# VH-VL binders against Uncharacterized protein y4mC, part 11

Target 1, 209 residues: Uncharacterized protein y4mC, of Sinorhizobium fredii (p55562)
Amino acid sequence: EDLSSQQQWPGTPLSRVEALAVLQTLNANLLSNASATLTLDRWCEAHRLAPPGSKIVAKHVQGHDKPANVHIRKLLHVGPNEPIVYRHVRLACGDRILSEADNWYVPARLTAEMNEVLNTTDISFGRAVRSLNFTRTNLTARLLWSPLPEGWDMSAELPVSSSGPLIPPPFLLEHHAVLKLQDGTPFSAVVESYTNNVLDFPAPLLYPQ
Below, E stands for the ipSAE of ESMFold2; O stands for the ipSAE of OpenDDE; V2 stands for 0.75 times the mean of E and O plus 0.25 times the DockQ between their complexes.

## First folded at step 1 (VH-VL)

Design z05 (framework fv_zagotenemab; at its last look DockQ between E and O 0.03; V2 from the best seeds 0.00; counts 0 for: pae O 12.7 > 2, placed apart)
Fold by ESMFold2, look of step 2:
Structure z05 (fold): chain C 209 residues (1-209), chain A 125 residues (1-125), chain B 112 residues (1-112)
Amino acid sequence: as target 1 above (209 residues)
Amino acid sequence: EVQLVQSGAEVKKPGESLKISCKGSGYSFTTYWIEWVRQMPGKGLEWMGEIDPSDSYTKYEKNFKGQVTISADKSISTAYLQWSSLKASDTAMYYCAREGRYDILTGYYNAFDIWGQGTLVTVSS
Amino acid sequence: EIVLTQSPGTLSLSPGERATLSCRSSQSLVHSSGNTYLHWYQQKPGQAPRLLIYKVSNRFSGIPDRFSGSGSGTDFTLTISRLEPEDFAVYYCQQYNNWPYTFGGGTKVEIK
């Protein structure tokens, strides 16, 4: 019963190559687009992860705050006493959570109206601050799971076929980024983790019909 | 191999300018901050300042602000420490160092994990 | 600014002995994130410093297990359980909690 809630890719070398190619395609699309939400909209539609017409919805998570550490404060060019606000958001397509985001932002670098809306509504962070016309600087992009071993394209031995399915871990990709005002001033640090639900569709066909 | 290689020792006279270099190799240079540390002869370590090579944002310890210039050229993975007019009191060993592994959620360990070999600057007549 | 005071200034010991080095901070080093960015470095004569211990008690990669760190709040300790000949050096503590980042004055561990 534990496996029936998700698409199961075969444990073959072919499926592992396909999984890596699909993951790296998503990774490239996310890195080359200013809007992760728009990228996930297209991904959700292309792979039928929700009923047609479904759009990515932000779902806020209540929990313990994660105070900004020294490095977050350095990324945001702020001292030890500058107020920093934390938000935890899940991005969903239908009932599938595709990503989780941790944001730390500097309220002093937003307008009073933006802070009021962020404090009093469930608006997505990016929509609330859209009028800042901000840019995104990607700091790291990490593949948390590799369907193929390190060095597979050089000297590493490929996995042998298995009779069981691939079992991806809960998170597959992790991106770290900083959002900056038009003058280059940073105002938000974000960590976005992408779930194994991004692969919740059948393995692609590799031959033309 | 991850390393920071500094320019060679300098012997200068008071009033001369000087620019010393710190070249990073074996890692993504713009992902890590570069720190500068002075060690006067027979003395301890003093933090001078730092630079984010990705956008050239700098932060100086207050006694070094205006006394030196920290800069970087990310196209050649190199950070610099520069004086416009050296003083005899600038005689010291100067180290560059890299701030540790990058991880926003787990936190950098925020320690100087890689050090350059040092550049000895001697300022005398 | 946070002042770090190391004691003693000099430890004169023989190989095989235990060394205990103290670092005291003028204020608590518990960052608002809950982390403590107190680090230890070793500097041998004529060499650049090298990282030994980060965040109070974590050994950096390649550091022998005879080196250990402990402490909390304002009081921190570096311990070398059994001195080897190559351990005779100057040891510095450093805080990275707040700008300006500061080093302690150092403890010289020398052969007696």
Scores: ipSAE 0.051, ipTM 0.623, lowest interface PAE 7.8, mean pLDDT 85
Fold by OpenDDE, look of step 2:
Structure z05 (fold): chain C 209 residues (1-209), chain A 125 residues (1-125), chain B 112 residues (1-112)
Amino acid sequence: as target 1 above (209 residues)
Amino acid sequence: EVQLVQSGAEVKKPGESLKISCKGSGYSFTTYWIEWVRQMPGKGLEWMGEIDPSDSYTKYEKNFKGQVTISADKSISTAYLQWSSLKASDTAMYYCAREGRYDILTGYYNAFDIWGQGTLVTVSS
Amino acid sequence: EIVLTQSPGTLSLSPGERATLSCRSSQSLVHSSGNTYLHWYQQKPGQAPRLLIYKVSNRFSGIPDRFSGSGSGTDFTLTISRLEPEDFAVYYCQQYNNWPYTFGGGTKVEIK
């Protein structure tokens, strides 16, 4: 990730409101759809974060095995001896990493073909299991960065205009969810973190700056 | 010799920015992840985050997300930890470490096998 | 997150004595592969930590055989069979099994 090449949003009250609005739009879209990968495909295209025709590309990160804990096993409704597989992936739009995910899944609840591609390729989990027509149950959704202070819509004062740009932190959103088969059987638990690259496009121009 | 060498001690005021460095030598820098660990005065070790120097991909512990930025310049085998605005509570020793990967006899072990000497950061008015 | 609890907080002993340090995990650290990524580190005063034991019981390169690790599931132990003057330090356990990585609070081994 090249931090020096990121688009800069103005450090104005208006820009902060715009950033919050855009971020919450993304948040709402992610929470309203079963597949984060497909949602990010649309986001990438809509904001021209990569060349035309680009799709989200997953990168499977090796060497970071995370065994399922008791909480994950409970979420997945599996016993102590049921195999669970862990994958850590990065989702990229062109050269921009838009998110990372920790994914635990029950291979016995997937097809042999799905397991094969998950074990041997960098395919995103959402794409690999698309044919299941799965549903997503969101457990938690955290806004890790707010361009505006708490209570800004009521009693809090907005930050004064600055000549400097907004500087978002590396991560802006974090989601926890469980994916379920059509019959309601859970087959995957996921933790997703979304990077500041989701805002790496020119700030909207509502007023002359 | 495989080693990580960190930049010198820093004395800063609240609100100032800071970037400290960790330079690797004696091994392929892009092959191993770099970890950052905080140790407040008289306290224990806290994992902050990590970076893959090959493509500068980063992960953070939840309490450090948004608080610091980890980066790397693989051309000079150097990792960085930086603050945009320091707080007094940032006063601590900061260590970088290499995540060791594989042992020929025992397989993957994924432990912090090489440590920098630490960088003391003091933030006071 | 997984919480590692080390005990005792401080262990006062004389050179030549046996030291037994405990590290307990809030959850089982057994991986499906059979591996357990529980490690031990030593930190001497004014120095950076160094790796002592990896995956419960494997001595890292250059570590004397007086250091040994054992345990399984949620209960782990570091043993120093005969304390040398240079062994008086703080010892930390660390787990790599579950995200995020976490350290124990440490045990200080001091001269009695």
Scores: ipSAE 0.000, ipTM 0.505, lowest interface PAE 12.7, mean pLDDT 91
Fold by ESMFold2-Fast, scan of step 1:
Structure z05 (fold): chain C 209 residues (1-209), chain A 125 residues (1-125), chain B 112 residues (1-112)
Amino acid sequence: as target 1 above (209 residues)
Amino acid sequence: EVQLVQSGAEVKKPGESLKISCKGSGYSFTTYWIEWVRQMPGKGLEWMGEIDPSDSYTKYEKNFKGQVTISADKSISTAYLQWSSLKASDTAMYYCAREGRYDILTGYYNAFDIWGQGTLVTVSS
Amino acid sequence: EIVLTQSPGTLSLSPGERATLSCRSSQSLVHSSGNTYLHWYQQKPGQAPRLLIYKVSNRFSGIPDRFSGSGSGTDFTLTISRLEPEDFAVYYCQQYNNWPYTFGGGTKVEIK
């Protein structure tokens, strides 16, 4: 009931191409930058999703405990007895939740100060560990929704009817990545899902070429 | 096609050093771990250790740690298994295999999907 | 360390017969995101092992449908519904649920 029809994207062919281009731009920015949180800071500001100067705020979701499986331990280069901490957060810009993230990290590879901040506050992981100057290795990227049909750039025909607006599902992208220290040592494995709020701005006004 | 090609058979004497190779082709070498498996004559398969070629991180089964060295050169898509001093008990067929790491939650196969043809190492005086 | 026990050690059968191979784990294999990482490999004489079944019941690419895997917890089975001449080989189970990764001792399927 609280959905704003004023910022919905039209279902026209041009609008669908614009939506896909915007979504893939976000996808590319997320995959090419070490911190999803900092990428979302820039995305929120650039698309005016919240008042100027708004920063991503993490909300720690308590009560979730997902122990690291053997695959996560292998990705993190740790043995079966090395402690791993699990953290689940929702990342919001203003009143909009842009992402939900699962994070498994090796506290022994962080400073005591970083561990304290992560244990006692709602700080985002990327902000808490920013001084590590870490890099990101992307493992998988899934487009959970597309405004255009599969094969649209080949033989598939575009939808014949465009009378309604685009109605994206709750989540649009899912990324799996490993975060690594400057020497290449992995310290965090992340699963990051991105909500339809990342497209909650007016479709760009473009003239046909 | 995706394949792992191992170096040829070796006949050595106790105390000699040896380095055998496993070359990957047809895939992104740094995307998969390389697994080393030993098979002694008439015996089953034993996992020895593994390497992440993206950063050369290694992990060994306890009984092989300090007995062998696993390494990789990602510029030529090749992994290595090395002994500084061979023993008669090292006589075995040595296989390399790859294991995928595509997805944090599900993995993929998380199995040794492609194997090298094996390198027979014979150590006798 | 998880120990995998395969039985029987040897199956002597004729082409056309059904083969049932057992693999028992010393402890319950933990589900990792809903998956049990119990795999089956086939090794023919003079050849490298090849992946046959992954995650209990999934046939690897190119593997004939006469091969099937089943089981849960500590008890796993590989079934070959109708043996072909090329199926006479040694079969190994392997667990990837816990480090270090371990293989069973193998079951040899030989011609009677």
Scores: ipSAE 0.403, ipTM 0.703, lowest interface PAE 2.9, mean pLDDT 87
ESMFold2 (binder alone), look of step 2: mean pLDDT 91; pTM 0.940

Design z06 (framework fv_zagotenemab)
Fold by ESMFold2-Fast, scan of step 1:
Order: C-alpha cells, then structure tokens, then sequence
Structure z06 (fold): chain C 209 residues (1-209), chain A 125 residues (1-125), chain B 112 residues (1-112)
C-alpha cells in the first residue's frame, strides 16, 4: 500500500459538506450524460487525477465469473435456465481505476454477429450492440457512502469533528440500469460502481483565492 | 457510408484569420470525437487536438493550445479548426479524422478509423 | 511524451517481396487498461492516411490479410507478406499508451 500517494480530506463539518457536494455533482453529471466514460474523462481532467490530456480507457476484465442472481434474471425477464453472459469492465484514468461495472446480457436477444464480436474481440458492449438502437432505463443512482447523515439539512445531528481524516470505503456511488430493445424487451442489466479514487484530490479551498 | 468532407484549399497571408471545416455524414456526429492532424510539407503526422461534438469538450496537444481553436456545430454535423492570426509556419495539410467513443465505457478505442481528404493551407507573403 | 521511432526510413523493394517495418517506443505502450494502443496507418502520395491495423494486431475492416501486425511492450512490427503495386506508400505507427497521441516518423516503402 502506498500511503504517501494518498489524498485525504479532513473530518471537519465543512470538509464533509464539500465531499457530499462533490459526490452529488458527480452523480448528477453521470445521470445527465449518455456516457459514463465521457463524464469520467472530464472529471479526471478537471480534478487533475492523471497527467493533462489523459483519457479514460476501458478494460474488459477476464476471469471474473459472477452468475446472474434471481434479481438480475427478473430484470431481464428470463427464467432460471436461460443462458446469460457476464462481463466486468474497469474504467481507468492514468493509474487510477475510477469505476468498475458488471454487465449481464441475454445472448439470445443479440444477433449472431454481435455475439461473435463480443466473444472474439475486446469490443465495447455498447458499440457491439449499437445497431439495436437500445434505450437505457435508470433504476437506481445511490450513494454507497455519505460523509453526512441522512437528513443533515433537516435538523439531523452533524458529526463531531475527529482528529482523523475522512476514510471513504472502496466504492462511493452505484448506478443500476437496464438496456432495452426498441420493443421494450430488456437484454442487458448493468451495475456501475464508482471508486473512492473519484475523491483522490485535495479538499477544495472555499476561501476566495 | 461514413464520410468526412473538408473545406477546400486556402491561400493566405501572414496575420490573416482562417477557419476550415470538416463535415461528417453517414453516422451519428455527436457520438464520435473529431481529431485534427497536421502534416507539414514533406513531413510526418502531428496530432493537434480533438473535440467531442456532443458537448464541445476539447483537448489540445500542448504546443497547439492557444495557437488554434477547435469548435463544432452539431446542428450541421461540422467541426472547425480556426486561427486568429496565421504564420508562414502554419503552411501544411490539415486532416480531420473520426475517433471512437461509445455509450458504455469505450474511449479506449483510440484509433482514427475514417479520415477527411485534407485541407491544404498555404501561408505566404 | 512517448516517442515512436520507425525503421528503416526508406525500404526499396519489388512487387512480390515481403516488407517488414519496425516501430519502437521510448516507453512501454501497455496502457493502465491493459490494452496496447499501437496502430498502423498507410498514406499514399496525395492522399489522406488510411487505418490498417489497430491495437497491435487487429486488421481494420476491408484490409487485406497480407497486412499483419505484431509486437508487445516497446517493439512492434508491421509485415506485408507479398507486396502488391498499390502497397507502395508511407506507413506510420501511432500510440496512445499515454497522452498525447504521437506518430512515428514514417517508413517509405518505394519501388526498386
């Protein structure tokens, strides 16, 4: 573990408000943009998480077998024996992984050509299935961690400042979505998680200049 | 079919302004980066910068930042490269090219798959 | 910035011969994503560049199988197994192992 490269936010009430505002800004930007990659690309550049001009790049991570559970099968409108293929993708900016995503899809709802390309190349899922003219339905967009308690703006007791910094868990934000064919048939369920690296920059100075 | 069509050759004098264009057709213009590449006479290729027309996000190679402005008008599927004041050293062929981006995580396909025919810019007294 | 060095600068060959073109990078091109973003382009006189090979070894759509790419880390090769008359051109390698995009100086394949 390299602690010397770690950026830590103070545990003060002001720093907690700053962290929440930053996380909610990211959440809003992800929901308003068609591409998580583009949103994270701008985030990485704006917060200087990597050298100037760095781009977010994706890696399809092999060897991560994660079977579809009953919930995912219900989202996809498939029975317990319908074949489902799993993909795991990481989005990285420089040396920092900003997102990890799980994708379960129903190969029977893709064309033979799409399945071949997905099985034989490192193509993006969205690119491979683009000609389906699919739509995305967002199901949830939630903070997995909050520096302030629920209802903090409505009389909830604020945390007392400690001598230590904020210690965010590995994942801070999670989006669940379903991709649907033009006729409304679901063909892919996605879970997109965002790492604590999205806050790996110095806490903002709110005092003018 | 995917096509990028660039504006015609330009002959200019030092100090003049210039705006050249690159019009995309046969694909969703707002779903791909437009890359700008310079080739000086008898020399190799130099990446200058890029724009994502969907939201006008721009990136520049450090030596071109402040020298040129990249913009796009998505209503007419056209990207632009602009100089406020040309120099003789700007004499070159300028290419636009299409860069990949996809809905779900792919800016990792960084190759330039389709190219415009080029715009020759000559700057002389 | 990553510098790409192509060799030879000029390769004089006859139709039917094999061409082997080298591209060496100043740093490893394995990106943090685990992919290697090394691409090859062909440029004929008076024409725009054309994508041949992307991510080291993948032929772009419509590119004949006589073109192949190989390599890893810092050492990459473009091979044309049997030169056709239309293959006499300048070939450029390009990287995005890190920003910015950079191109090699080119290898001119010319008729003997």
Amino acid sequence: as target 1 above (209 residues)
Amino acid sequence: EVQLVQSGAEVKKPGESLKISCKGSGYSFTDYWIEWVRQMPGKGLEWMGEIYPGDSDTKYEKNFKGQVTISADKSISTAYLQWSSLKASDTAMYYCARGEVTYDYVSGYTYFDYWGQGTLVTVSS
Amino acid sequence: EIVLTQSPGTLSLSPGERATLSCRSSQSLVHSSGNTYLHWYQQKPGQAPRLLIYKVSNRFSGIPDRFSGSGSGTDFTLTISRLEPEDFAVYYCQQYGSSPYTFGGGTKVEIK
Scores: ipSAE 0.012, ipTM 0.492, lowest interface PAE 8.3, mean pLDDT 83

Design z07 (framework fv_zagotenemab)
Fold by ESMFold2-Fast, scan of step 1:
Structure z07 (fold): chain C 209 residues (1-209), chain A 124 residues (1-124), chain B 112 residues (1-112)
Amino acid sequence: as target 1 above (209 residues)
Amino acid sequence: EVQLVQSGAEVKKPGESLKISCKGSGYSFTSYWIEWVRQMPGKGLEWMGEIYPGDSDTKYEKNFKGQVTISADKSISTAYLQWSSLKASDTAMYYCAREEYVTIFGVVDYFDYWGQGTLVTVSS
Amino acid sequence: EIVLTQSPGTLSLSPGERATLSCRSSQSLLHSSGYNYLHWYQQKPGQAPRLLIYEVSNRFSGIPDRFSGSGSGTDFTLTISRLEPEDFAVYYCQQYGSSPLTFGGGTKVEIK
């Protein structure tokens, strides 16, 4: 029930290396698999983030509109007056939100049935538009937080052990992508952020002999 | 190898029409915006406008809209910049460039590859 | 229209010297996400411009480490730590935070 301070990682140098390795493993798995939902299903199960058999559930979140800016409209190849729908979705495994996504899409480039389903249900966007046989162009895949300094693998000093556990910010990883129809026409721009709940399991115990 | 190859230098008189080209190769031409930039003799760079060859969507800087036409023929991976009636003030080097997007916010959408330029001289 | 003012207009230096080029924006280029909409391009005589630094401080592929960028909001700097003969060129800053896209007037780095 009380998720405060549960499964926090130590601030030791080794724990920081482990956290970075785990985050980059998630990043690589998300980029190499067609479905973020399937990747998160496996992640949740492998790290026991929810009761056995739990599956990722997409929840459409109301109340926070983000209008498409000039860059998003340009990326979608639409003029200033073309209708764009904003959609915010949370992907949860059990009681843990693992991902939050912002999606700006051009409803005129979807079928009437797809728009109906997106307007009336909690279906995930990718599932709703599956029959478009779209392609995904990943633009950015970046860590929003690193437990180790830049250049740690080359010449930067590893940080000394902290007096407390690692306190990751709310979001650790962010992917920017454009979804395109088979003819190359873009129809959706997405920002997919991954929460600190992806690390909410015990750090491995590594002891030298 | 990504390349943008532009048409050769042009010498024209005021009132004449002109169409210059920019041919892309080594990448998916229909997946990137093509930018047009003017450089008047001894002056800096001015953005004129852009086109997405995949659907021929165009954007213009306001002072160039109606003065030039930007188009593309995706079957031959070529973008065009056209004047119906040239003026002496159109004398400049014209560059095309490819725009790469690396974030949704456009904060690092930069011109990564440039054509060699087409010199247009308009003189009586 | 966002106006970019570069200074000095001309910088006369010898090979091996440090060059510091300024670009000042009439409006903040800082996005709410923490990014600044500012790039640097290099143009050598008789050549097309080439991308040098993107988003203030990131060197584009193949750009030597003697080039570095810094700044935020309205004030930006391009630094060349030790000028090589091939670095004598005109340098332009560019913003993409607002339409239309605009370039600075350029700083010419020339041999003293």
Scores: ipSAE 0.021, ipTM 0.549, lowest interface PAE 5.3, mean pLDDT 85

Design z08 (framework fv_zagotenemab)
Fold by ESMFold2-Fast, scan of step 1:
Order: C-alpha cells, then sequence, then structure tokens
Structure z08 (fold): chain C 209 residues (1-209), chain A 122 residues (1-122), chain B 112 residues (1-112)
C-alpha cells in the first residue's frame, strides 16, 4: 500500500521518446478498433493498470445534458425532429478513469434491449451495441499533449533533460468519430478524451544497442 | 497454502534439449506472473524472464532472449523453461517464483520453488 | 540497466549481535511519492531465496520483527536487530520497478 500508485515517467530524452511511442501506439489501436471500450480493456490488462481480471466499467455521469446541434444531426443523417439521446460516460479500469466520452446516438437505430440497458445500467456504449457489428469512421484524432516538441523528428534537437518527472496534463488524446451500422447508416457520434492515467505505469527500459 | 513445485535435477550433454517445469498450487495461477531466476554455482541471482499464464505473454532479460523459451499451461497450473540446445555455461540452479500482476500491490517475488539443478557437462 | 551494489560482501558476527547490510542503486528507484520497488531476500545454503522485505520497509508475512528495512532514493539498509542462529545466510536486494529486474551481488552473514 502506497500513498499514490501513479507511476511517473522521467524527463529524459529517452523517456520522452518512449512516452510518445506508447501514446501513439494507443492512438493507433483506438483508430483500428471499432470499440474504444474493448481497446481499453486490453490496454488496462497489458499495462497492469488495475488488479488482474479488472474490466472497463462505464460510470454514467448524471446531470449533463448536451443536445445534438446541427453538425451532430448532419453526421447522424437525421432530421431536426428525430430523437437523439446524449450520454456522458467515464471509462474506468479499477479506480483509474482512462477516458471521458460524449455520445449522441439515435435510439431508433438500436434494438429495444440495447436502449433499455443503456437507460438502466452503467454498461459501456460499445459493449451494449456490440451485436450491431458496427464500424467506426474516424473524423479527427489529436494529441492534446506531446512529451517532444513538434518537428522533433526533423530537427534532431531534443529537449534538455528535466530535473523531475514528466507532468502530463489531465487529457492526452481526443478522438471524434461516427459509428455506423453494417449498411453504412450512422447511429452514434462520439467525442472521446483519454486521461493521463493511460500512461500510469513504469517507463519501459530499452537497451541502447 | 501457496506452493511452487519444480521438476527434479537434470544432467545433460551440450547440444541436448531440456524443458523444466514449475507447478503452482494454492492460488489462482492465472492471476500472477511466474518469474525465472538463474543462480550459477557460487554466484548470485539473475532474473531471466517472466510469463503471465492468463494470456501467455512473456518478457525476457536481454541476455536470455533467444537462449531460452518460457511457456505455461494454465490448465495444469504449470510454467516451463526450455532450451533447444544446452551449453556448459547453462549449468546452474534455476528457480521459479510468483509475482503479483498489479504494479500497485508492491510485493515482489513472494513465493519460490525449491529450484531445479541443471548440470551440463560432456 | 539499474545496478545494485551490496556491501559488505561478508559480515562475520555472533548470535545476538546486530547486522546492518547496505544496498546502493546506480539510479533513484522512486517512481512516485512512496513508491519504491526495492526488496530484500534471504537465501540459506541449498535452499531457495525467501522474501523478507518488500518496498523498502514492509515485512512479508511470517517474517520476524527483528528484520527491518529502511532507506530512500539510492541508499537502502536491511537491519537484523538480534541475530538468531537461523539468520546466518546470504541476503540479496532486488529492484523490480522497471525491467530488467536486477539483484545485488549479495551479502553473506556468517558465524564468527
Amino acid sequence: as target 1 above (209 residues)
Amino acid sequence: EVQLVQSGAEVKKPGESLKISCKGSGYSFTSYWIEWVRQMPGKGLEWMGEIYPGDSRTKYEKNFKGQVTISADKSISTAYLQWSSLKASDTAMYYCARHPYYYGSGRSFDYWGQGTLVTVSS
Amino acid sequence: EIVLTQSPGTLSLSPGERATLSCRSSQSLVYSSGNTYLHWYQQKPGQAPRLLIYKVSNRFSGIPDRFSGSGSGTDFTLTISRLEPEDFAVYYCQQYGSSPYTFGGGTKVEIK
């Protein structure tokens, strides 16, 4: 039992490159998988972020109401009167929140059972709708933070080693995407942000040879 | 109670293959990493690598990567350390040990097998 | 690679005496406040190592209170307050906070 279980990455050039590589690996895995929840299940397990057997648990954030604007309705191919449900969830692995997500979905494009589960439980969206065999269209994928400066790979200038650890901000990565049924019909628009807890493990040691 | 029981001593010639075992009991085998540690005669402890039996992923210390293969069969709660071609320099005591999966637990190699002595001579 | 250096190589003491064993790391082992993965093991001749102390100062289950660990950053100490006959053994420190996991060279506590 620690006062804090959070791991810290050194501010050295090698650690910064490792952090960027790890963050981009997460980014690539999220972009290549239709479900963020399933990607985070594997990420949590692979990086020992929680006790063995821990699965991602969605925590539905009550009190937020964010109606779909005209842009969201266009992404979802719906008219102005089509009902759209807003859901804000935190995806947690153990006691670590890995993601906060905004989701606007068209309930008429889900089954009655899916809608009931989403309305009455803390199930993650991707898990609830998995049987739709949906695909993801990624609209944007943006690093909100980088341990290395822009153009580092072109300039060969690395930052001076920090006297302390890396201090990443609360959110590191943000994705905007549309989820589509097998016939191409969109049914959900998502904004998914990933917390600094995704790097909460010891920096890997790499042999320099 | 938690126990790790290793296979018996082996006497082999250079070039021969060998597979030694470590069987866990008294705990959830798939919830803990199994560590392999070498101790050459009269020398200290060297970490070789580890396996998580729940999904069979492995890590190796650089000097042992490609020299040995670590595997596990979770249906019989047994981990293995294997050589395709032994060298005289592989003569050592080999230990397995249990390690909690979760970094935050902070316990290290908490229970150890009794060791398997491997002697490689011509 | 993090290198752990133990000193002295040998301690010659009598039962009832205090033993103080040192372990020095080539770099800091602190990952966060209070999160230091330095551990101590005991090995008797012909036997497997046994975990004594984990995370610097925490006694493993069944370990007598005469064993204590202390230290921070790069300098760590294992203390045996009053040696019993069964305590004459080789002691190893270990770091496992980052791969590869490394052990010190050992300190042999032997009868005078």
Scores: ipSAE 0.000, ipTM 0.443, lowest interface PAE 16.8, mean pLDDT 84

Design z09 (framework fv_zagotenemab)
Fold by ESMFold2-Fast, scan of step 1:
Structure z09 (fold): chain C 209 residues (1-209), chain A 123 residues (1-123), chain B 112 residues (1-112)
Amino acid sequence: as target 1 above (209 residues)
Amino acid sequence: EVQLVQSGAEVKKPGESLKISCKGSGYSFTSYWIEWVRQMPGKGLEWMGEIYPGDSDTKYEKNFKGQVTISADKSISTAYLQWSSLKASDTAMYYCARGLYYRSSGWYPLDYWGQGTLVTVSS
Amino acid sequence: EIVLTQSPGTLSLSPGERATLSCRSSQSLLHSSGKTYLHWYQQKPGQAPRLLIYKVSNRFSGIPDRFSGSGSGTDFTLTISRLEPEDFAVYYCQQYGSSPLTFGGGTKVEIK
């Protein structure tokens, strides 16, 4: 038998509340930690999305340059001619892509070793720059999808039970942030989107309906 | 070529400290876990723990947590297994092996092994 | 922790014979990713183990086709279709689909 084809998240009101609680737990963990990479390492292991000890790997997509606009340069406190490196990466644990991210960073604010590792390996950005002991300033955080309607905890009507499972879209969360050195100097601006693979595990069943 | 070269045999007395090494070459040392495996004389294989040299993350089997320390120095591509106070029951062959292969396509087992370090603890 | 039980403990066979080695797990090794992380190693006296089969049935580079792996759930088998002199060794199964990594107790294939 193929047990992996079992439905994971029912469309019942209870399952919708569970899915939202899980999404908000991930959202809170991502917002409270400087490194999305380390948060995803723990998430992947805790939910068995890959074998134990799995580390997030950044599949660096090389190709078309996405130049930093005026707003990104302002966020990074750099002039129009300061070199900025753009990276588009897909963060995976095992064979599951958990995140897709845009990253603009100022290579002059990293060590030569960090720049070389980022250019030659599939190490994640947060892991490569870990020794900078950086901080994260969150600018925006948005749920791109919710299993329950806005205001569900107040006066909004809850959905009736669905005959089928929840079908999350490809991306569930989007965060915009600036990463800063210990002295407050910004060195990276990121736009991080999180895929529906973050929910690709069996739904918790607290009370059968 | 991928190689893991371990330090030579050690003969120690109970209560002494010891640090043995495992040097990797021919691959990106910081991209793979290093696994430590014990084999007591005439017995099977026991996993002790692992380290990811890229960020020094460690995992231990519960019976070895607190009894040994696993560390790595990525500047010289070397992993270490250390005891603060040896016991006669630590007499064994100790192997290091290259663990998880990080690529999005999947995980691979212990694919390359060191030659082993024989540790004898006797009075 | 997942316990792997290998049987028999010892197989006494002659060159040219078929060897069938069993590995049973205390719980299913089917990972939530849909893959099964069960591997087989060969160890000769005085030598380090070497990888033979990974993820149940995949031969590692350079391993002859006389070695094959099969199984699912909790029951796994390593088969050596025609024993060669160099195949007399101890064989271990191993899993790391669940922490901690565990090995079976080994099956010794010895010459009659």
Scores: ipSAE 0.043, ipTM 0.627, lowest interface PAE 5.9, mean pLDDT 86

Design z10 (framework fv_zagotenemab)
Fold by ESMFold2-Fast, scan of step 1:
Structure z10 (fold): chain C 209 residues (1-209), chain A 123 residues (1-123), chain B 112 residues (1-112)
Amino acid sequence: as target 1 above (209 residues)
Amino acid sequence: EVQLVQSGAEVKKPGESLKISCKGSGYSFTNYWIEWVRQMPGKGLEWMGEIYPGDSYTKYEKNFKGQVTISADKSISTAYLQWSSLKASDTAMYYCARVPFYDSSGYWPFDYWGQGTLVTVSS
Amino acid sequence: EIVLTQSPGTLSLSPGERATLSCRSSQSLLHSSGYNYLHWYQQKPGQAPRLLIYKVSNRFSGIPDRFSGSGSGTDFTLTISRLEPEDFAVYYCQQYGSSPYTFGGGTKVEIK
């Protein structure tokens, strides 16, 4: 396979183990930090996904309203009639979209200035509400795709080599979290998905041949 | 392993009350919505409404709001659909189905269905 | 509300033939997440519906590979590549992107 042109991972057992290890490293880094943007900044630079000096840019996708369901309202400790604002953002490093995120927030729990900035600009949510000194409670972290079968670490057979490269689906990882004010009041529920672009670099070399 | 089991067929007269049930097993009942769907004889499927059993939050399709009551008892993993006064036009097969937790891709499909409860309303 | 129109109403086919079923939406089902929340269900006579395909093209657990879904926006298709006797049933499309959640009128695939 020509990895320099394809930037894809071989379908070998070793490459599959490497892909899972890398994906779980990203997963752990995202869960251990309050800011996905900062984690992705470091990921993009470390794996050279964009030209040197590139930083994550948030793009607010408008025109698509997704109402909060009862689970989201429960997570936010609000009743069925409390106003909730939905926003969808894409986090990109250079030309690569690394994340698609859904965010439901309670505007009554933000300052007037924060609501104005969120309504009128494409600022990332975390940057807009930075002064709240919020904390993140992770609820779920799920692999949407695995290069290895369930139970591989419990003596399951590793798949045989493919004649072609791994072809990950569009999304690989999904996180659900709640952002809380310093007093523990929730103000935002987020669902963050990470694209296959997070693996769009050559497979690591363990022992060059 | 996952099952939704509905109550048996009912034959009623107009004006009578009725409560039918949908019991979930093989999964955590409060981690899923329960959906109710009507199918009139020889017709297609109509969504009636839904309930989240964890807090009994309900949502109805406009034509069914005020016509039926949806409820649930999470202690016995059972959802209910109830009429205070049946009409001949309520003659139909009624299905329950479940929808899993919301995810980043939106809402999931009605992944498992009950076997249906046939309700016949005639004089 | 979003209206789903299925066509044809009835397909009369023989085992081994290909079935192509259409579902057309009155509004785009493309969501901000990039997905179309369009699902397909199969209902055999005397039985409850069962999930066949979710989010346009994903087969549910246990569904044979002869079933496939495609489409985007307002035009969706369910294809059965080679009909088996157990495939003669009514098929419904459903949108779950916005409430109220609506179903198409159904396409009956019947033996010729």
Scores: ipSAE 0.006, ipTM 0.448, lowest interface PAE 13.2, mean pLDDT 84

